# Designs tried in a protein design chat: VH-VL binders against q95uq1. Part 8

Target 1, 197 residues: q95uq1
Amino acid sequence: MSDNHEEESNVPAYVPGKHVSVDQLKQQDAEDEALKRYKESLLGTGVHAPKDDPRKLVIKEMKIQIEGRPDTIYPLDTKELIKEMKTKPFVLKESCHYKITLTFNIQHDIVSGLKQTNTVYRKGIKVSTEKHMLGSFAPQALAHSVTNPRHGWEEAPSGMLARGSYTAKVVFTDDDNEEHLSVEYAFSIKSDWKSDD

## First folded at step 23 (VH-VL)

Design aa4
Fold by OpenDDE, last read:
Structure aa4 (fold): chain C 197 residues (1-197), chain A 120 residues (1-120), chain B 115 residues (1-115)
Amino acid sequence: as target 1 above (197 residues)
Amino acid sequence: EVQLLESGGGLVQPGGSLRLSCAASGFTFSKYAMSWVRQAPGKGLEWVSSISPSGGRTYYADSVKGRFTISRDNSKNTLYLQMNSLRAEDTAVYYCAKRTPSWDDYFDYWGQGTTVTVSS
Amino acid sequence: QAVLTQPASLSASPGASASLTCTLRSGINVGTYRIYWYQQKPGSPPQYLLRYKSDSDKQQGSGVPSRFSGSKDASANAGILLISGLQSEDEADYYCMTWHDKAYVFGGGTKLTVL
């Protein structure tokens, strides 16, 4: 009777790290050089938080990458550009391979557990909801970049039922359930790149 | 309909303590940041404190920092303000306010307020 | 010095236009700030009116009449609330607000009297 002691792999429960504010991190005397380096890595050297912008997440760009096609870039740094994005739908050929890259800045504090929720609508009816965990991000001099999917490509739907015009809403939230941004965009699925479907 | 109902106001002596409550209804309370804003008699509005949707982050005006504590119980849809070491200058109507998402960042709904009077 | 300064009072006639100013402290550029406006009637809590950063970044509160509009005067370093076609019901206190350096900041408020 072999007592298979299943070693409970104590995967340390990812205790969502205590939301240590950047200010708290700055005030903690780096008694340890390792901690200082960690703080520096998190806080970046010389990142000043803007006094006129309360946003913690600032999306700069959404890039649609389609295999074999030129990139479609939506600048999102202004409200006008955000509004304009919805009026400029991108086209996906059925069965094409695509990915989306977001470029953004983090300000003031660490954004923990940033999540992207993408809801797609067709003719006003919800057709899908996807949630993607992007990760945790600290303020830094260089913008962050996240690509979905992280690996490989997404395949666009195919078939007669897939073809048509879509609208989508993407919402960015963190572990604190704070909504940082909501953006609407549009796209179409076509049989061909040139088809006026 | 969004409703915010403040309670807990009253007369207190300087150095005393008071706890305000705000009962929220008509919206998903846990999805929105909440704030306290006060108005002294015959004076303007003053932001006091804010708390993030889950309560993980709190913010305070310098005038109340170290004396006031904002908290929330999302299971009860209730916002709190613990006020310690009260001063005469803390005398005001205290409003509970709902904040819009951070990309808009304004107070879209307000309670009727609860009156706090600090007097000897 | 206060971040936001408002005149204590303003009077205007029915049907006229009222322009309420919210002046930012020197060294702070109004052009980069969102200015929010609230209306408060006697015995009532404040009510959100609108926000204005630029013509491309403005928002009107739900149910707020179109006769209320936001703008800026860069030369005066001020946010402006314009009330066109002034009505008697517009008599109220008006507060501007902004976010500055980790805090919400209100102006001192302007009492608008409709004569």
Scores: ipSAE 0.838, ipTM 0.931, lowest interface PAE 0.5, mean pLDDT 91
Fold by ESMFold2, last read:
Structure aa4 (fold): chain C 197 residues (1-197), chain A 120 residues (1-120), chain B 115 residues (1-115)
Amino acid sequence: as target 1 above (197 residues)
Amino acid sequence: EVQLLESGGGLVQPGGSLRLSCAASGFTFSKYAMSWVRQAPGKGLEWVSSISPSGGRTYYADSVKGRFTISRDNSKNTLYLQMNSLRAEDTAVYYCAKRTPSWDDYFDYWGQGTTVTVSS
Amino acid sequence: QAVLTQPASLSASPGASASLTCTLRSGINVGTYRIYWYQQKPGSPPQYLLRYKSDSDKQQGSGVPSRFSGSKDASANAGILLISGLQSEDEADYYCMTWHDKAYVFGGGTKLTVL
């Protein structure tokens, strides 16, 4: 019955590490056809630095996982899909445990110090702003995934004052203050999964 | 209201130097990348240079690399273009342009321009 | 060969429509590019009009009338700016732009005359 809120962890989801060079990948695994196909997807022409798309970050998906419930998945492959997120709210039961996974590609150059700024509104009035460091991400053909919280679960608030409809805006920026993505979304906190409020 | 006001243009001899400024107002300057775009007399538009919101990354057209330096002072809301080793082909109106965030990356507001004439 | 090619001039009557083309160089497929359009009147800086990649990825500039629209002609490998219901104030130079291979690239511009 309490309105209990826990802060998300700021532990980075990814930092650049022991990735081998493109030339080394071609040499090391030429004899394994399955791994060869995987390496070719990483080395695909145009995937790392496409000539027709300047974006460094290309969002693919947002997934909301709720403990004991089916996942809610938002494909974000198009600007229309990103814009529509605001009209397709997800529901959190009060006190539920949840986490959010973002899937995205990085192109052209490393994105250093990627962070999200999430601002939540209730009836148009700002009720919170939270910033979380996501880490640094290298360009590669395969998508990156980041889960918040990195470990464990976030707990939804509870009580009559917490229940209601919310809108939110999440903005992704890097150490160079470059804004890579802005997504508006919506959710509600309810007393039960099938309740009206 | 977004406003961009260029200054510092003028007449200069080949091989000379000139520094352009662009005063910005009506938006949070440090949030946006900025660019210079030029237009030679009777000619079309040519991108010259771009700079990231913090100034940490700079980009140049091949025609100006090594001669021009873009910079910004976010405490003064001002964009600069230092032009060295000027040539006759650098004669143009120089526009200061605000860029949108990198996920849509175009020039949404332009200044009135400042004229640079390089002649002997 | 230029990355973007535009006809130098185009004339159309008030109230009619004008279709301005922006052709990509052979070997570059218009289908995967965002094509941006700018209007420039004499003595003034360019102004952003709109961009078009596909019907699911397009955007109208702030305050730009809906009579301006973007599209593509895949068979001509071209972006298209359509201006319907032409008005005298639409007389201007029109530039297409795209980002290609680490650079912003403009077309040569089309001078639209409304007669």
Scores: ipSAE 0.600, ipTM 0.811, lowest interface PAE 1.2, mean pLDDT 85

## First folded at step 24 (VH-VL)

Design bb1
Fold by OpenDDE, fold request of step 25:
Structure bb1 (fold): chain C 197 residues (1-197), chain A 120 residues (1-120), chain B 115 residues (1-115)
Amino acid sequence: as target 1 above (197 residues)
Amino acid sequence: EVQLLESGGGLVQPGGSLRLSCAASGFTFSKYTMSWVRQAPGKGLEWVSSISPSGGRTYYADSVKGRFTISRDNSKNTLYLQMNSLRAEDTAVYYCAKRTPSWDDYFDYWGQGTTVTVSS
Amino acid sequence: QAVLTQPASLSASPGASASLTCTLRSGINVGTYRIYWYQQKPGSPPQYLLRYKSDSDKQQGSGVPSRFSGSKDASANAGILLISGLQSEDEADYYCMTWHDKAYVFGGGTKLTVL
């Protein structure tokens, strides 16, 4: 009776790094060139924080990319556009290959441990919850872009049981448990690309 | 129902210290930024301080910076404000306020307030 | 100069409309700011009413009557709270708020009297 001591792989508890504010980073005398480069990479040259927008994360768009099909782009920079997204479901053909790209800006401070929680519903019933760690992001002049999956494509579910209309809610949170954005969207899985007009 | 209950107010001399508490219920306390807003007698509202959901980030008005410390205990659903070096101008009703997520960024719930009087 | 300036008082008759102004300091463009409005009755804490940045970026508080609406006057560099069909219960202090340069800023408040 071999006691398989499953070595609890001490996955080092992700100690949320001390939230070093951009201001604190600026004050740290970069004695280390590597640290200076890191700071420069994080702080970007000349990114002025807006005085009129308290948001740290500003989602610009969500792009649905389907292999062999035109991209579907949802602008998300206004609340009205966010609401409109829910009313414009995208279609996934069963077994198609797709990926989702988020474009966003970071303002004021570093957003550490940005996490995307995606909950999918069918006929009001929760069918899945997926959590994705996106990473840590600093303010920079150019918008950040994250694609899921990072490599390759996701395959849409197939079969009679998969077909139908879905609603989903995506919530973006950081290591500080701050909710930056909540977005609802809709999609359908179909056997073909023909819109049942 | 969301409830915020402030306590710890009282009379204190200039240069003294006081600690305010706010007991929160009816929502997941650890998911929301919390704030203190004060109102001097017969005057308007003044934001004092905010703290992020986990407590990792704190923000202060210039008028209280270096004197006041905001903190929270999420296990107790309690917000705190340590006030040191109190001045006459700190006399006010202090409200505990819940902030909505950053995409809306307003104070949706307020306590009844606790009164702080700084006088000789 | 204060970031937000409000008239100290305003009076209007029942059934009339009241327009409360929140003027931004010179050099700050009201067009890019979210203006939040709160109502405070005597002996009570403030209550959130609504926010307005633009017609595409506005939000009404839960339970807030539709007679309360937000707008902006770009020429005056001001946020506007419009109260239509004034009721006696609308008598209160009204505060505008915004976020500016890492701080929440309130206006001085307007006392609305319903005569």
Scores: ipSAE 0.830, ipTM 0.927, lowest interface PAE 0.5, mean pLDDT 91
Fold by ESMFold2, fold request of step 25:
Structure bb1 (fold): chain C 197 residues (1-197), chain A 120 residues (1-120), chain B 115 residues (1-115)
Amino acid sequence: as target 1 above (197 residues)
Amino acid sequence: EVQLLESGGGLVQPGGSLRLSCAASGFTFSKYTMSWVRQAPGKGLEWVSSISPSGGRTYYADSVKGRFTISRDNSKNTLYLQMNSLRAEDTAVYYCAKRTPSWDDYFDYWGQGTTVTVSS
Amino acid sequence: QAVLTQPASLSASPGASASLTCTLRSGINVGTYRIYWYQQKPGSPPQYLLRYKSDSDKQQGSGVPSRFSGSKDASANAGILLISGLQSEDEADYYCMTWHDKAYVFGGGTKLTVL
């Protein structure tokens, strides 16, 4: 969004500051620090650098949203769940509107220029390759989330040539050319939600 | 067919320097993190250093930090280890190792190693 | 204090099973760590075998026989490499590895002898 806005405010007349004793200031400072640490712990905004997990990118979930239908959700936190993507294809009705949301954590250091490269195959033949820039992300315990498309919906292709079974490979890389993860998945485009075609 | 070939080992006195090289072939070198792992005589394995695909990030074991410098030349498919201020405890076979993508994070291919001996 | 400790040697008979132990230092919980295993034969570099974190989060190296498997013994704070149906070719040094606190760390290795 390019929108800029100006807040108009009706600021009341000046009110003198409250006088606070030295003892009250010391207690306020101590309580503020303790509350800040507590909030950072609960919100996950502190340094997220687990001692037992080297991964900088941990993908938690991929969600396929289809306009007018229930979401399809793939948890991806383990190797087994990632491997299951090939055996649990999702279905798109031709011309349906959909979008994909990726939920992930960043650990240890900033990941700059995270992008996905998605290659789609039909009957073993490459059909398309698309790159999507996801952005740059700081390490924190609170998950990041990105949705493609950023606005509106994507439309599934239609017609006899578009219908069928597809396989795909998505690869996550960053500006240092580090490959973080490669996921193989499957989907079908059908003429109706209950169709065999 | 992945191949890694180390060179540059030899006998050096304490406080001296050596530069190791590892020639890589059979894969797209510039796409992978590369590492050095060493093995002292009759001892186990010790990770030494790693370098990201572009060379933009480097990592060192505490035992070598400040003395060793890892680098790479992606135009030559070559990994380097500059070893300065060498100590007797640095005596080892030094292996060049290729790392898998970061999610899996293990060493899938190793060279044959080059021997460094630090002795007066 | 070593992060990973392995017994120096282990002997077992052909056709039997061997359990190789990789013990984490006190204060580090094996349950949250990925334990990697490598095999090294004399005169050769190490070769990756497998990784184990849990039954739902494990991985077998390419071409590694299924008779090699990983597990954990939580009461011993240890990763386990199980080799069933031992063959003479399984004689080797076996190293465990993990990533801990910004570093890859290896155990001291176990020499497995098949008699």
Scores: ipSAE 0.631, ipTM 0.827, lowest interface PAE 1.1, mean pLDDT 86
Fold by OpenDDE, fold request of step 25:
Structure bb1 (fold): chain C 197 residues (1-197), chain A 120 residues (1-120), chain B 115 residues (1-115)
Amino acid sequence: as target 1 above (197 residues)
Amino acid sequence: EVQLLESGGGLVQPGGSLRLSCAASGFTFSKYTMSWVRQAPGKGLEWVSSISPSGGRTYYADSVKGRFTISRDNSKNTLYLQMNSLRAEDTAVYYCAKRTPSWDDYFDYWGQGTTVTVSS
Amino acid sequence: QAVLTQPASLSASPGASASLTCTLRSGINVGTYRIYWYQQKPGSPPQYLLRYKSDSDKQQGSGVPSRFSGSKDASANAGILLISGLQSEDEADYYCMTWHDKAYVFGGGTKLTVL
């Protein structure tokens, strides 16, 4: 009777800070020039929120960067492109170094405590789950980009058991537990870069 | 099965206050934005308010702004609507509604509603 | 002017097709908006039917018959709910909805009578 003490990781309940809306920020009299600059930095000059799109996070692109290889870019501007991404797996050579960059716009409000949950599946079975805190993002004229890992490279798994086809689901949630995006992609781990075509 | 059960409706005088509750079950309540939508007798639907999953963000229709307060207790799977300074035009059936994630953004489940009547 | 306008009533015969319109206010382009449709029967809460922004961005509610479909009429600046093969059970109020400028907005609803 192995008492699987699920160590309740006492991750201190992230008490979401009071979400200050962009509107609230605009109404706050910048008593302090520093605060004004901060607001300006957050709110950007001339960023108009679309009246027809309630989304706070709009994904634009996913880029796979592999050391010594050309980048793989998935445009994600449309739902069709998002769906298509899953049908176009990228290849990782075992033990290669890679990183993933996501580009997205923020609309309407600051998205605080944005978290990326990446779940990887093989043959329908969950093989891994990774969570990454990305940070807080405000509406701005230029799209935001986040790279995982932030520094360095991720090493692709190696060995006979690692080789094969995978699917992944990426979910973006904020500190208010709002789910902003769910996307799926596919990849394969191979012994070499030669497509078994 | 998803269930939403509204309560707290009743007769109230103009200027009075009322608190509505919505008990949710059959889904992970804390993961979803919840909303109130009302329907005046013989009239159409009107969005009243929404609250984010953790309650950090609230949204209100202009018609109720400053008078109504939406809140939630995720530990109790309950949504609330505090209604103050009630007016005759607030007379309606009030529905609790579950919102889908933001990429879909529709009300997929509704309660049966609770009736609020504001009358002298 | 209301963001969404619906005709108050529509009548159609069993087996016929009914087309319900949801007209957007002037200056708002229907092409960029998601239009949601709800059905409400007497004494019942609204029920979600479908969402339509484009042919590539549409969603059908669970259990909603395929005879319900969404479209748009750009010339009329309107969302359209099409009910083909009208059945007596389709008699109900139908509401369109959209998100506009930080609010959910409903149309006034259309009462569909099946004659």
Scores: ipSAE 0.828, ipTM 0.925, lowest interface PAE 0.5, mean pLDDT 91
Fold by ESMFold2, fold request of step 25:
Structure bb1 (fold): chain C 197 residues (1-197), chain A 120 residues (1-120), chain B 115 residues (1-115)
Amino acid sequence: as target 1 above (197 residues)
Amino acid sequence: EVQLLESGGGLVQPGGSLRLSCAASGFTFSKYTMSWVRQAPGKGLEWVSSISPSGGRTYYADSVKGRFTISRDNSKNTLYLQMNSLRAEDTAVYYCAKRTPSWDDYFDYWGQGTTVTVSS
Amino acid sequence: QAVLTQPASLSASPGASASLTCTLRSGINVGTYRIYWYQQKPGSPPQYLLRYKSDSDKQQGSGVPSRFSGSKDASANAGILLISGLQSEDEADYYCMTWHDKAYVFGGGTKLTVL
């Protein structure tokens, strides 16, 4: 999810995550001990090229962390789970602080320039498009993990015009212009966690 | 409406060459992997080749490696198959096929095909 | 050795069910593979029907009637296309497909006759 609602900002606001090597990944995460321990358990060695699955990108999970609240976790490893994102919207309180962690496997070959393009709609009208450059990743048996923002938190928009129900579409592409996955999801921005607005 | 229109089939002698074209319309051609699939007369389907959206990656069945070259021109919405060193067993109807995004990984649209006959 | 094997023909009565099998080569486990199905009528290109890996990982093609469904028979190492309530327009060739070891592979096809 992105909190950018302006078309101009979708190009310059994107910062790719470059967690492509074991050494590089460990150094970039040294400031977050819990995340470092989690990523170390996921990292492995060797080329992963299963004979039964052509996909170069396999998304396992999207986690939405909200400061002071329980995490919202979407497992995404089946088509049914991906479809459920649209019917199980999450709620953001206006001005809340959040971050998103994507967990995925890379198979067969390097994926260069992996990016996430997120388009948000209100009442069917496009309100924003934001790109996040995730990085380049080598194939391996253990999953990769990318957190946005890399440090700190994003802040949800606020005000009467920001509150309401949203639909969105996120598309994962690479430098070869291959579309790996498109996911539709929903969320709302409310004045309180239990508000009807 | 998605349309795929193959052309360039015909009669050719063994060892000869032929170039197939597939004109695409009704979708954003440059965003999809494209493939060739063939069917010999009275026989089943055989995947021949695929090409990534940018053209940066190509894939071939073992039966055609080194003889066939897949390519695309995204400015013309056209897929190509250059077939060299043709053999009698290459005789088939050649279908142009659109692939869904890689998560779903199936051929959702097919052309009507163009016939290649390799005989003396 | 062919990766996917299908019987050449099958016949069934209108209103009955037909169970079309797609058997994987020994040494390849059907349980970890997506099995795709295509229908081809005379003079026409193939049309995608559905794919099946498991009940939680399957997909129906756009506009494909729910009387077409996929499953697996693990003991036979086979994917299954079930067509219930057979109609005359179901008479066609049916191909299974999978992706195996860097290639799309098709079965030889089954001619379904509705008599």
Scores: ipSAE 0.610, ipTM 0.818, lowest interface PAE 1.2, mean pLDDT 85

Design bb1
Fold by ESMFold2, fold request of step 25:
Parts: sequence; structure tokens; C-alpha cells
Structure bb1 (fold): chain C 197 residues (1-197), chain A 120 residues (1-120), chain B 115 residues (1-115)
Amino acid sequence: as target 1 above (197 residues)
Amino acid sequence: EVQLLESGGGLVQPGGSLRLSCAASGFTFSKYTMSWVRQAPGKGLEWVSSISPSGGRTYYADSVKGRFTISRDNSKNTLYLQMNSLRAEDTAVYYCAKRTPSWDDYFDYWGQGTTVTVSS
Amino acid sequence: QAVLTQPASLSASPGASASLTCTLRSGINVGTYRIYWYQQKPGSPPQYLLRYKSDSDKQQGSGVPSRFSGSKDASANAGILLISGLQSEDEADYYCMTWHDKAYVFGGGTKLTVL
């Protein structure tokens, strides 16, 4: 029913929200030289800080994994690719098991308490809002990757009322309430894979 | 609908202090980075300072570091700029500006400005 | 050296096109920068027009006419604001902006005269 679509689902354990810059971590431990060196090796000795890009979070890819099916991959390397994602819906068969993996870079400073808020709509009507706590991430050269759900699979809803076309908006914020990214996307829930091309 | 209204400008002597305020309305103030941008008479624009939504991060142009302090009070929807050790080159119209989220990263709304004059 | 340099003035006829340049300091490559453009009329605050990095990374400001567009001239190391079909209300100061090395930086501005 439509009321089931509005209920929030539980998410994995949250990471307590606290923003601490790389510089603050170094300063807090100035009297403990050995601990300072260890922390610097974990965080790096400098912040990855490109001179031409202020963003702290740079999305690279969204991947939808469906149990028993090929993955659906959205490259999101450009602003235009992010804007166009809404026009390229993916398909979930009802009751299928799926998970979503996001790949992103962190630049300039540690992002503490990164969370995503995903709001799903059916014909302009909000059917659910879910929050996922992603954790805290330091700048590094290699991209970070997070998968939701963290364990196991999510199950697509089923039944005649669940089938149809959906739009969604996912917003990424941190403990400072800074909005790092907003992505609109679309999907449909269908009764059978073969009803597609 | 979005409105930014600066106040607190005036005439001040070199070495003096002044505090600017910016009253915000028409949007959820606590969700956006806010900035100050100034414009000297007959000159171009210069970014001065920015502050994150919670106030946990602050950023300053090199020309004002150590002299200016940006702050905000989200319960009053107000942005502040404390200006100390003022110099003649700080003379300008000071604009309060709302920044779009960091992935958009431009100033979408500007106030009317408040004039600061630093002279002997 | 200024990070962004704009000519102080430019004039063009109604109905023609104007190409406003925003040149980056040598040693800084325009190709990897987002160039933002603002219009300012006398007595008013600046208004956002558009930004351009590439054809796959650009954005038109809300309500900004399509006759305003952004591009780049790589050989001149410059961002370009093109205004086609010039109208008298396009007479204004135009500023480019970018984020460079922890700061937002503006060009000195170009006064466009439509005559």
C-alpha cells in the first residue's frame, strides 16, 4: 500500500557527528610526538587539495547490483552526467535483491558524519525517506567506496501497488550540515524482467 | 523571496573596528554556506570570507586573515563580520552572499550591501 | 600577478555579439577551471549568469537568456562570455570568477557599452 512507501527503514549503525580538521588532529597531539606521527600516517601528511576544485566530495560512480543479474553502472564524473541520471532509469523486478555502491573522492578536509538522505516519489507523491550513515572519510588519492545495505541485500517491494515508475533524490550531508551533493535518479519496479526489451 | 539585508557599515578611522550584520530570510539559513564579498569604490569584486552552515568551518582571503572574523547565529538567521585593525584598503561596499551547495559553488543571492569607509 | 584579468571596457553595436574574455595568469591552465560569470548594473549587487568548464560541465543561471553563453579559448588561456543579439539592457559590468587555491577570485571586470 502507499502508506508502506512512506515508512523509514533502519540503516546501519551511525558514526557520531563531529568535525575535526586534519590540522586540529595534529595540534591536539603536539605533546605526543609518537602518536602525532602515527595519526599523520593514517590521515596522510597533507590534505589532497586540488587548486582548481573546492568540492570536498566528488562522486565518480553509482552501481546497482542485482542478485543474479549484470550490474547497472552510472558514471557520474561530470556535472552533466549527474544531471542526466534522472533520464536513464534502471529496472528492478519486484522482490529482487539488490544493493547500491557509491564511489567517490574526498578532497581538502576530512568529511565527518557523511550521510545520505534518499527520498523516493511516485507520481509526485513522496513514498519514503531513508537515511544512511556512511561514516567519516579522509582525503586520499584512491576513491572511497560504500555499499548500501552494508550487509546482505535490500529487497525490492512487490505487488500491483508497488509496480510502476519512481523518481528519487539523494542528498549527501555531513555533521556540519553542509550539502555536498544532490542527485536525482529514476527507476521502475516491474513484474518480470522479460517485460523489458 | 530570499532576502539578505546588511547593516553596520559606517565611517571608521584606520586601526579601528566595525561589526557588520546580515539578516537573512526566505530560506533555511542554517543549511547554507554564507559569504562576504566586497567592492572598493570604482573597483571590482573581492571575496572576503565564508562560513559553513553550522559555523564549524571558516575561510578567509589572505588580505583579511587575522583581522576579520566571520560568524553566524543560526537561531537569529544572522551572519556577522567582525573587522579589526581596519586599513584604508578595506574601504568598500560589503555584500552578504548566499552560496549554493558546494557541488554548485556560486553566489546565487546577494544583499544590497553596506558601506564601510576607513579614513583619517 | 592577478589570477584573472579582464579588459576594462568593451563596446559593441546593438544586435551584434560581444565576446568578453577572462584570462588566467600564466602557469594556471584554464582547461581545468570552472569559470563563473556575474552581471552588475549601477547601484545594484552582482547577479549570477552562468558557469563553464566544458560542454559536459556547464550551467545557465535561472532565468538567464540563452543568448548568454560560456566557452573557453585554450590558446589565449581564457574563459569567454559570449553575448549574442546585444540589447541596450546588456550594458553593464561583467565579472568572471573562479575558485583558485583556497579562495574565490574575481577578475577586475569589463564595462560593456552597447552603442
Scores: ipSAE 0.594, ipTM 0.819, lowest interface PAE 1.3, mean pLDDT 85
Fold by OpenDDE, look of step 24:
Structure bb1 (fold): chain C 197 residues (1-197), chain A 120 residues (1-120), chain B 115 residues (1-115)
Amino acid sequence: as target 1 above (197 residues)
Amino acid sequence: EVQLLESGGGLVQPGGSLRLSCAASGFTFSKYTMSWVRQAPGKGLEWVSSISPSGGRTYYADSVKGRFTISRDNSKNTLYLQMNSLRAEDTAVYYCAKRTPSWDDYFDYWGQGTTVTVSS
Amino acid sequence: QAVLTQPASLSASPGASASLTCTLRSGINVGTYRIYWYQQKPGSPPQYLLRYKSDSDKQQGSGVPSRFSGSKDASANAGILLISGLQSEDEADYYCMTWHDKAYVFGGGTKLTVL
């Protein structure tokens, strides 16, 4: 009887706010200077939506940060690079501290209630699923960056049973259940940092 | 297997109304954007409308804006197109189409279509 | 002017190569656009074939033969569907599609006849 402890991630029940489109936000009488500044900060002066790209979320890179180790950066600007990522696994030493940072652009409209679902597999078997609420993001000139965990570090599993090769799939969805991105990556948990030549 | 089955087509007079339905099966309907694409007799394809997975966002071609309404019932796995103020130029086969996720953004599955004829 | 323009018809012999063009309107750079291709046989709905933005951003539909390929001609400002080793079953209408300014846009379609 494998007690699937669905860790109810106490993600506060994000009440999907009324999808206010950027256009609707622009039309709202900014009587409040604070609201105007907020709108300006969200909409940025001069952020033109590309006419040739329908995507609302455009991923740029995934960065693996390991305490005391150099960062591993995966550029994700092209489909080829995304496909290549899964062929270049990163290594986690058991009990190391790590975090993952995603950099992305938002286009056309606000992406509300962006959620990251990370599923990890070992030998084709699902070993974990984590869901993280990232928040809402508006189009802006500068790319957005989200780090998980937001504070502190994640600890890599330890022990003989934890060691081995893993594959993972991360999916980004919004409160409209639109899938913006699906990325597969691979990693290994090892006792040491020595790359198995 | 993914299946899309359109219904509700028929003959209608100019200025009339018609409601199309598309019954979906073989996939998680509530996770995908759905669209209507039409084809006039002997003519090409024309995108009509799209609706987001939850139905929170809708998109329309300029040719049908203000006259057509796309909707969906995810509990019934059904897509709808309410067509009002129909014109002769709306005469076409109407296809229900499933869209891939936004990062791919093409129509991977199509129904067989339902025929709408607007004629006096 | 239409965003996408296709020749109305094209004829080619079995075994030959057919090149179908999808020309973008002046002022729109084909280099930045994904061009999608669909095949439609008589009495059937369209079927997705492939998409092409660049050699690093292309995708083939499931079950679509490798003899179908996408490319671009920057000088002509056009997407290209190449069908190598033309077969009789390739006789169909072919549509290009793109997304432009909050809309999906189809070309007028090309009727390919295999003689």
Scores: ipSAE 0.778, ipTM 0.896, lowest interface PAE 0.6, mean pLDDT 91

